# VHH binders against F-box protein At4g00755: the designs that were tried, part 3

Target 1, 377 residues: F-box protein At4g00755, of Arabidopsis thaliana (Mouse-ear cress) (q8lg03)
Amino acid sequence: MDFVNNLDTDTSLSILSCLDDPSDIVRASAVSRSWRQFVVKYSLSKNLCLKLFHQLSNVDHIIETSNDRNGESSEAGSSSLMDTRLLEKEHRAFALLARGCMSSPIESCIADAIRASSTDNYPVESILNTLEKRDRIGRTPSYWSSTGQHKTTVPESLLYKLIGDLCLITEVSIHPFQAYFQRGHPIYSSHYVRFRLGHEKDNSPHYNNSQDKKGEPGKSSIESNYVWTYTSQEFSMAQENRLQSFQLPEPVLCIGGYLLVEFLGRVQTQEMDGQYYICVSHVKVEGRSLAKSFRVENVDDNGKFGLKVLSYNDPKKMEEMDAEAGQDMDAEAGQSQLRNLEQLLNLLHRHPLDVVDYVWPDESDDEYAESEDEAEP

## First folded at step 4 (VHH; framework vhh_8fcz_2)

Design b2 (from a1 with G50S)
Fold by ESMFold2-Fast, scan of step 4:
Structure b2 (fold): chain B 377 residues (1-377), chain A 119 residues (1-119)
Amino acid sequence: as target 1 above (377 residues)
Amino acid sequence: QVQLVESGGGLVQPGGSLRLSCAASGFTFSSYAMNWVRQPPGKGLEWVSSISWSGGSTTYADSVEGRFTIIRDNDKKMVYLQMTSLKTEDTAVYYCARYSDYWGTPHYEGQGTQVTVSS
């Protein structure tokens, strides 16, 4: 017999509460029926999740899909039977959630670009250009540009939708844009970057329609329609043409799936107009997306939400299946090609002379002037 | 509410030194980068220097690089600007600033402290 049958409840709980790996709790629940009943009865998986991420105390209820939960006895005549069903449901959901947060692969987590605080020469210099790891398409530069400003202290922002409603974010990377076609090859960047994670407000329309139809900057459009539950420190931006990675001090659980990138303190003016611009060629977000296992429903203004379980399958196996399907069908290549074609069509709608090379000064560094050229008719 | 109070300005001769101070209140000071900006007579605001939330990174305008030093004390909620080798072109009202959190909202700055460099 196992120790759960031979020790008192307090001693057994003390021993099992030392387990801080979700895999160990799952293994404990597989040792015997007594161990499983103990893990379920004392909510060890839920308690581990709450210890790791306090935001998970905001789970109001759990919803399971029919594919993973066949109908059991509908005899609801006992409160203790209903309590047992609830505890078992919590055990399944929180065990999967803990494994997801601790063991899911680190991946690129941006699903879509929603809008920018401002955009110069829309749609050519739009936020959509930041989704691809490039600074040019053929001879045409590819970047997002803010509108010009006279003050250095006017901030800019880029808003993204993350893959899934529940995502553990570890790192954000920003590639500033260097204007290789302008005299002096200026880098249009900011002194600092700051990150916010959050969700849509309960009574706000979705911004997906605004992304396609409007794309117009507006204070009320972002501040009034989103709740920011996490704000990072301000990270210093090096004024260099490279991808710069900003590791969050602790992984942050995003409930709702929205990321705001804020650019603070303008650095570079344009010679033509003397105004400050901020330009970015690429934004990358890395983390653990739980999109294959979970959905978040009805996040209220107090942060309470419904957790919907989509599948109890191993997230690693699901990723492997997706990778194999992508290779066999070239579905990912097709999606990238459609995005590239859309960007190209947007560029082709502009007059070709709008994409003119900057006129570089003649090189005349002969300190010893040899002769003067005489004018010829 | 956010408040920034500058002090330490005055009249100084070319080549002299001054130390400006900024006392911050009404926000989590250690979570924000801080800045010094200045406004010369009859001109617009120009950025002078910035310091990261931890004090680990500093940046300076080309015109002041090597002459000015920005430092902060998170425990005291203070930002300082140590100015050396002052020039007549440094004459301006100096403001301590925190970047705006919203579009169209002014950055947070104090009333400023006047620095006059003249013989």
Scores: ipSAE 0.000, ipTM 0.300, lowest interface PAE 16.7, mean pLDDT 74

Design b20 (from a1 with T59D)
Fold by ESMFold2-Fast, scan of step 4:
Structure b20 (fold): chain B 377 residues (1-377), chain A 119 residues (1-119)
Amino acid sequence: as target 1 above (377 residues)
Amino acid sequence: QVQLVESGGGLVQPGGSLRLSCAASGFTFSSYAMNWVRQPPGKGLEWVSGISWSGGSTDYADSVEGRFTIIRDNDKKMVYLQMTSLKTEDTAVYYCARYSDYWGTPHYEGQGTQVTVSS
């Protein structure tokens, strides 16, 4: 028997407010019209989202792209209908948001590399090298390098733009760079790594306005132009040549789509100059993208923003959104190809074509020789 | 404000043991990695050991690997350095340290505790 119809409002609310799973609230709203109206009237989906993600208290307004022409027009003359319409809108948006956060596939979330705190031999050893899952192109190393420092305590950082304006980040992976071309094969890493998530300051130009300066070093630009709303714990970096994954203790909702990776405590000096360097060959970010369902508009100085809902009840529009996501994947592949070409051109700039030709031993030959050397006592 | 207070140093014979303690205050201790660094007489600062925010990962300088153990207690906001098989080369002022938490923010070190290993 349906207790919502047979108990007082306070008793029913007490029972339903014990639901702490978004799926349970969605199921409750599907049981009957009375249950749905109760869930909507008492904002259960919104309250659960606010409980799980405190940043959602900064949603100033909700915008839906699919306009109900009949409903909004006919409701404009009644405060009661307008209140009901607003509660229905909130329910739809926060129910979709909860579903997205719980059920969206985990995917790679880096859209672009913005800048590093410093860069040695710019642009050859730039942050752009960290976007691809490699430490070399042919016989030539591919990595980002900080400038040298005499003190171990000077931090370095890498700034990235995430694919979506709103995304739930679960994991960041870092591959330290091992200088296989130097004596002793040193790993130029840090003792610790820390992650920040945030957005551009209201008065700052968007990264698109600074595209000509992508990858250029600038600590002052990073510090002055961004607001960090989340800071992780400091994770230990193992001094090993492997991709190391750092799972956030709980998934973090990023509003605005910027990630800062900070490297703390320098480990390795370069033999030739005695200075400490930090070098990274790859950075990967994994999370649940909400880009297909949501956009973030007008993040103000107080962190308030507009939540734009694209479309979620039209199968044709869902197919169009899936096609757009596919186009984004194609664009990512295209960007990867452009980055590969840029890296190759940077190598050719460093090494003339007449020096890097087919008579030189390839990477496999170098690896074979190295394997034999390591195997022999 | 960030404060780090070391204790537990003293005079010990070669092969002996000491436990250093560091009391932290003024920051969210459980979010930061903690380090021990030392300064031998007439030399610069040398990093000795580090421990991640949770205590799940530790690292050591080659010179102390296998002899020193770094431990933390987040409830008490304490970090410890258990030193065994002490050598005369371990003689130094030992500092508890937290690295810079953002550029523009200085690294933090305590006042130090003296460890002397001598017969």
Scores: ipSAE 0.039, ipTM 0.580, lowest interface PAE 7.4, mean pLDDT 76

Design b3 (from a1 with G50A T59Y)
Fold by ESMFold2-Fast, scan of step 4:
Structure b3 (fold): chain B 377 residues (1-377), chain A 119 residues (1-119)
Amino acid sequence: as target 1 above (377 residues)
Amino acid sequence: QVQLVESGGGLVQPGGSLRLSCAASGFTFSSYAMNWVRQPPGKGLEWVSAISWSGGSTYYADSVEGRFTIIRDNDKKMVYLQMTSLKTEDTAVYYCARYSDYWGTPHYEGQGTQVTVSS
């Protein structure tokens, strides 16, 4: 308060604008009414958010769920009162948003696999196989495979829906697939991977929940249905059978909740047909989901959107409550089990004996034990 | 000790048929995919066909697709290659092969069986 009262406005604004922690701005606004009015009047929470995440410049308007529910009309107020209400609304929303982006826990952020640019031997070698950390189910290989190509320059892509419409992405991890059942144990990978983040076209922030479309090969063009607002650098892929983690140089706020993984530069031909393939056993995405506090509405072709506030409860406190109840862990486990069942049903359709062995595998069998059993006394 | 023993090779006329057999021992046969590879005279090894551990999936080189059929019998620990519409280009030593399911473990190939397609 003493700084705001005793310093000129320009000096006070310069000092407060140097605050880079949302908690400091919130504390400043809590100290006195004058400090709060100053923070609100000069849009300091909004300006901090824009400094931290430039993508937030695309917020066109803010929708508060409580205002929609009580039927309160802000349209009839005087222009001065309306301006004050708008500034206060922006302050609340952007303060919560900045806190969420900085303090929400880092978690696995893939909600669903949507489709691949192509799929060989669908549905056995579909994108759905990349959701689980494995390269085999019992004795059956588990991976996504593109269709074969004669040109090294033909890219492939995998499309995922992220948890929530607003998600801060920090890292993407890719496990290339090594064909341990083929001569020479080739790794069917790419020279580079590139990541895109974006949203659906036609102001539809929600993915199609139809299971008939999940994992299907290039039935609809990704170019026709999605807008990519972020494109990463090309990361070099080591040609090794291991999970490779690609940390983004800066955390990226995904508006709309879609991730595209692009594979560039084919490396490995299959001996049997001389064609280039790209195969992946696992994809993992880490970041901070804001799904508990925010939704995104009406994303236009320029990336402008409505930010809908669901709750002013701190996402960190909401997670604390969920962790106490165990709800998030149970939901995650349930989704993983459902995906396993879907994979097993697909395998049963194509390879019924392989599915039976997966349910009741003989894990005691190994090459050394069998060779010893054949040894003469 | 891992062993693969091929049989059934011989001299056949173009357009003829031949069935190759491979007897496997020394490993859990039902846990591994099996392959047929061939080596034409004076050339390198060429992959021909593969069958999944269960027999549910089969794969073929473009040069043999529609003409060859790979089959397995897990109870008898046998893999077979049924060859039809044979061409002079199919002349080779045919090997039954098990590739490692572990990186760095050597693949196993038998001694081979000679297939000669000539008039």
Scores: ipSAE 0.000, ipTM 0.124, lowest interface PAE 19.7, mean pLDDT 72

Design b4 (from a1 with A33S)
Fold by ESMFold2-Fast, scan of step 4:
Structure b4 (fold): chain B 377 residues (1-377), chain A 119 residues (1-119)
Amino acid sequence: as target 1 above (377 residues)
Amino acid sequence: QVQLVESGGGLVQPGGSLRLSCAASGFTFSSYSMNWVRQPPGKGLEWVSGISWSGGSTTYADSVEGRFTIIRDNDKKMVYLQMTSLKTEDTAVYYCARYSDYWGTPHYEGQGTQVTVSS
């Protein structure tokens, strides 16, 4: 009421531009009609959001659901009213985006495993095994294995679907696999790991997320179905049997919901065949999912997209819902049980009599147990 | 276009030292790990050493651990291999390498620099 009406525009803008927290801009817009009009007119919420999260400059247009209060009549079509309504829409959307990116709780962000660049002994050693925080299921080891290679320079990759179309990724964790059943207990890892975030191409062949397609090696054409908009630096992996966490230098907003983990530089040969393998027991991704509030439409070749707003919840309600989702250990346990069932069904789908003998010959065959002891370096 | 140019190789007596250099161009050098690999006469490629994008982490093959040191200078877009206590078994062509950054793309290697440890 007072200073926005009584000061010049430059002075008022200088004062409000000192706000570096998106929530403070929202509070400023609640002080009076004059403060709100000023915040909206000068796009303060949008400008701060884009300063903090530059990837959001790729929002081409904003779509509000038909259930929102601001359904437009034909008489709202005047150019001046359209400009005001666009600025109000941008204020709401970018204030909510900034809230989601800054204040949503950190949670586990992998929705599903899609495929690996290669898989040894499919489906037993598939990417699906990396979704669980373990290296064994009863007597059967649980890990993903690449196929063997004679060259150290052949890379491998694991592809994941993230929770929602917008996810701010802060950290990726990798647990290398130690072959406790082989002589010398070798760790089959890579020297480096790198992360890419991106989306599907619009012209991609139809893919469904059926269990039959999850974890399958796929064809060479699979790489052509994705656009990678972010590539991390190459992180060094310690050659140790532990979960290793890689924090991104800056949180990265994934638009489109896909993560590629790349493994570079093979370290360990298998004594049995002299070939290099890369094996992983667990992959974990931490971030802030915006799936409850937003969807992404029509990502073009320039990375521009439509932002669909699903709801405008109050900040406290949204924060409470996100905190409950992030701390849901019972839901995570339920998901682990469903994944265990899916993995067991994959093992049993073809040739159930051969599964134990093929994967764990040492448990029932003295000859194989002797061979594993001899396999140590 | 990615280009790696090695230099610094030569003839040295056993127990001697050499410093190899690699000049990188055509990519964002500070975002990639760099590696040294070698090929002894009549044998396959052997990985020697690696350094992370920041220079904060280094790794070495067992055969060179404690004798070789890998260093990088991101401002100059250079990676170096400091070799000490050289053995006749270290005789090889040494290549600077950037690993392939996704499935189906080639890894990048330079033209190589010859190191000969005479006896």
Scores: ipSAE 0.000, ipTM 0.266, lowest interface PAE 16.1, mean pLDDT 75

Design b5 (from a1 with A33T)
Fold by ESMFold2-Fast, scan of step 4:
Structure b5 (fold): chain B 377 residues (1-377), chain A 119 residues (1-119)
Amino acid sequence: as target 1 above (377 residues)
Amino acid sequence: QVQLVESGGGLVQPGGSLRLSCAASGFTFSSYTMNWVRQPPGKGLEWVSGISWSGGSTTYADSVEGRFTIIRDNDKKMVYLQMTSLKTEDTAVYYCARYSDYWGTPHYEGQGTQVTVSS
């Protein structure tokens, strides 16, 4: 006989409420039938998730797929049995969610580049260049550039889609661009960088129904299509040619899967025109993606959403199955190659040093883009 | 007044050769990198090759590397594109191009010369 059988409910709740690790609650539910029933009845997994991530109080309903453990029919009418089924469903979903947030591997979380607040010489200097860990392709520079500005106070932003609708973000890294082909090798950066996480506005046909090209400056405002639920502090940007990592003070759960990077305070003018530019060669986001286990149906203007459980299977096994299947991205790869060629052609008429060419090693970093952190293509 | 005048295009069989020429005037030719770009029917512009101001450095698109050679003659103010082992995919209008002196402005190019590779 354990204490759940020997103590009153209030005393047992007091003891089990001291468990602040999701793994401990999962282990408690595996100890015995009595412990499992107690964990389910008093919603311990859900309560712990809400303590860790208050945004999860916005889960309006849970939808389970039939891939794992018998799909449930929506039943009209109340009964003690249906109440028990609802509590069991909540327990399963929140226990999986807690495990995902605490134990899923840290990985690169950017799925796609959406748009920039401005772009100089589109598409050559587009946000798409920031997806790869490089500042050049062969002898051609690779970076995003804002348009020029006379005032230092005009901000710029880059918008990204994250891997999955539910992602726990731990770190954002920015590599400023150094114009190695310009006199004095200036670094076109900002004094500060700030991050926002959020979702598309509910019933936003403007973006979801749009056939607009990714990375292209759109006619619609970023602010009109997105709701930002998290805004970070302003991080100081060192004026150095290196990847700079900004660790968030607390891991942030992004519901909806969008990241905005804002650049504040222009630093560097271009000698030729005296205007301020902000340029970035690489953006990297690290976190725990829950894409293999969860989807978010929609997020309304009050932040309420439907949580869809895709699978209760090990996320690593799911990832292995997806890797074996491969992704049919032939058409997208073709479009990417055509876009890169167009970017090279546009850079042709922007090159600032046409009197003396920069002598570059034939071996570019992009010939061996493998690193300990990079997944092999 | 920058002027670039291309010549040497024509109809050629697959596997054949052509030499394109570009006569430059209106600027200090020996101080500028020169390039060849092309536009296939129904497609956008494609960069083909570049040569530094001194002729000491050349670059090529992967699709033409080993088949095309860019050369320049600074005394004659000429840039050339020697094309060998021509393929049907090389069919395009070819333009001689010079970088603009200013950021974000269009490059200088001539009126182009048509190359058609067909049997």
Scores: ipSAE 0.000, ipTM 0.112, lowest interface PAE 15.8, mean pLDDT 73

Design b6 (from a1 with A33H)
Fold by ESMFold2-Fast, scan of step 4:
Structure b6 (fold): chain B 377 residues (1-377), chain A 119 residues (1-119)
Amino acid sequence: as target 1 above (377 residues)
Amino acid sequence: QVQLVESGGGLVQPGGSLRLSCAASGFTFSSYHMNWVRQPPGKGLEWVSGISWSGGSTTYADSVEGRFTIIRDNDKKMVYLQMTSLKTEDTAVYYCARYSDYWGTPHYEGQGTQVTVSS
């Protein structure tokens, strides 16, 4: 049935606009030359992407490498219109993008920990500890801790870099830290958690500053260096020692690859100083990373960006990218293992009793404890 | 009154070694995480290394990892920084620092100890 040739344009568009699966649009473009030209001419793949993610209207231009054309070597004659070639390029890119967003495997998406809004006892209690699925190394606890606060309303945040510049996020999981070595085993958490997704600001003085160490206390506000294009609802945190998963109501496309986790409403004071702390042992993010197929270039102050296509399913190029990602992951795993070994060796040189059943830091023998108590009402 | 007194700095050739010492007084030393921070000429403070109150955990800046070792002696109220394979970019005034339990900001006392790596 060639209804595209036999029906008017409005009727054909009404029928084809009911296709919500990228695979169906690709199959439609393969049925006949007329169907392919119709899909390309009316930008059906691009329209599907815009329907799913309105921010894709901010694609300023598309960059293709010649090797990404899946071995298809047909150059149109001198009579071919530039506009037709542009539409075909958009069709290829947006068809791949739609497929990636809907059918790529769900995987762990955190690449790096960047910084926290505050850190107590840096670097021992840094955001870097949240990358590991643990709350201890031997007898030494492993977690991120905010600095102490007297007000319950002071928020805290953790900033992460996602795998790739383009990532569809489905779920964020948080494991609060329970201080198993403190009296009463308090859980240092928040009443609510909220998530933001976004990118670095264009022309930021900190944008290219490679001298800043990951996990270090802030030299400037996180808010001043990033643009947040998505903000979630406030999710209620259960006050429990478990990994808690927060599913986003709809998958969210992150352009630029940054995630901010915000902790709102302090719950637990420390007995030693009476101040509120927020502590986290693990953060996990699940989604569909498009890093193997796409890069994002030159996000400007208006959110416009260049979309670079790396591969249209070239198996050799995909294998090369997997090798590079594997090398990066192996290097990161190696560094983590070396750090773990160093901490374990330090524990082996210390008596086990030196690190069990103590509040860190332990001030029980402080000669100034009495004068501190006298300073209290 | 918190007092931290650094010593052990000096002039050393590239590839050389130095051991810095920090004598603490005026607080319960064994209850606090201790750090070494440095200030190169004309630049801001850079964190170098940290050691937990018990000595069971240590961390290092990427630029010094594998070359520097931080240790402490709680009985003597001392923190040490053993520096090996020194580079010209290690030239700085080195400060022994205690983090506040309230603000995570390093606090240090005294004048620091000057390390100059020059050929």
Scores: ipSAE 0.000, ipTM 0.116, lowest interface PAE 18.9, mean pLDDT 72

Design b7 (from a1 with A33G T59Y)
Fold by ESMFold2-Fast, scan of step 4:
Structure b7 (fold): chain B 377 residues (1-377), chain A 119 residues (1-119)
Amino acid sequence: as target 1 above (377 residues)
Amino acid sequence: QVQLVESGGGLVQPGGSLRLSCAASGFTFSSYGMNWVRQPPGKGLEWVSGISWSGGSTYYADSVEGRFTIIRDNDKKMVYLQMTSLKTEDTAVYYCARYSDYWGTPHYEGQGTQVTVSS
């Protein structure tokens, strides 16, 4: 039964406000024209989004990329008609946003590595190494390393740009680095990891970014140029050589597309210098990127921003189109493979693992194994 | 400029004792672990002993465990190797070393000091 037509507005709103699933609100709006008008009139899609993600109250205006078939004809100036058009526009945008948050594919959401709070032996041990799901390239180790510290309380951080300006983040995964080439195979990690999500400050300098080197060591600019709108709990890091996944208790909508990973409480000293290091081989972020549907524009100092709608097409349909386009990428894939091989060969030539230039301490595990399996002449 | 200067080598009879010294300069000495390595005649470098930045932890090769003691003085920027019960097999050039923290980067060594254990 259509209870919206038979019940008063307060009772109908009370029942519909029990719907916490964006797809249920979309389905409700599809039942009849009266249901759709009710959903639009009372901003149910917008209200659900605001209930789940309070930062969406900072949407100052909505910008639609013109689609002549779905674009509103220019109307001369009826204020009542303009209010209706604004409500329809908000309904379209927030309904698409709600669908994206519910139904967009879970994917890897890191677009780029920006900088680290510190980097030892830059550029060899830079944050860029954490983008790849590996701890070595052939015989060459691949990891990010902080600089050494005497105090356990000095934090380190890694800054990433996410795919798109709107991302619903569900999980962050960290693989600590185990130094398999050092005595005792130490794991250089932290006791805790914490995540922040946010955006660039409105007045951040936009000087030629092409001249800024990726993976360059962080300065005070990390804190001064970004606004963090979400800070997670401190998650305990197991001291184990494995990819460790940290699920956020609730999915978090990132507006602006920046993630900071903070490492707290140093654990492992290096035998050679007695200093504490934090090393990471891989960072992975999973979530729902809304990049194909939305862009965020002009985030001001008060956190208010423009929500730009790029397309009202089904995100699933857009994924299918992208998959078909990927079939034409064979020539580019071949060039990428050659570039990767050249980079690997250059790394191996600069830092050959099989050259005996150093005297390493005997490894504790290897000493034990060698004691049991002593070579007979 | 990292500089390590070893001294105290010489000729010693088997069963004797000798103390090697290393004077460090050009870096924050108290921030680095230090090592002793040696090169016997006609052989490659072998690691002998290591000491943490604070002196709180010391490490030794099996061949010298219980006979050698590594010590540091951060105020004087010195690391020492006290050698006792010396054997002919301990004959080598001994180098003070500050290893690079990471794979593929060069370590720093001094000029070396000759230790000869012979009758």
Scores: ipSAE 0.000, ipTM 0.123, lowest interface PAE 14.4, mean pLDDT 73

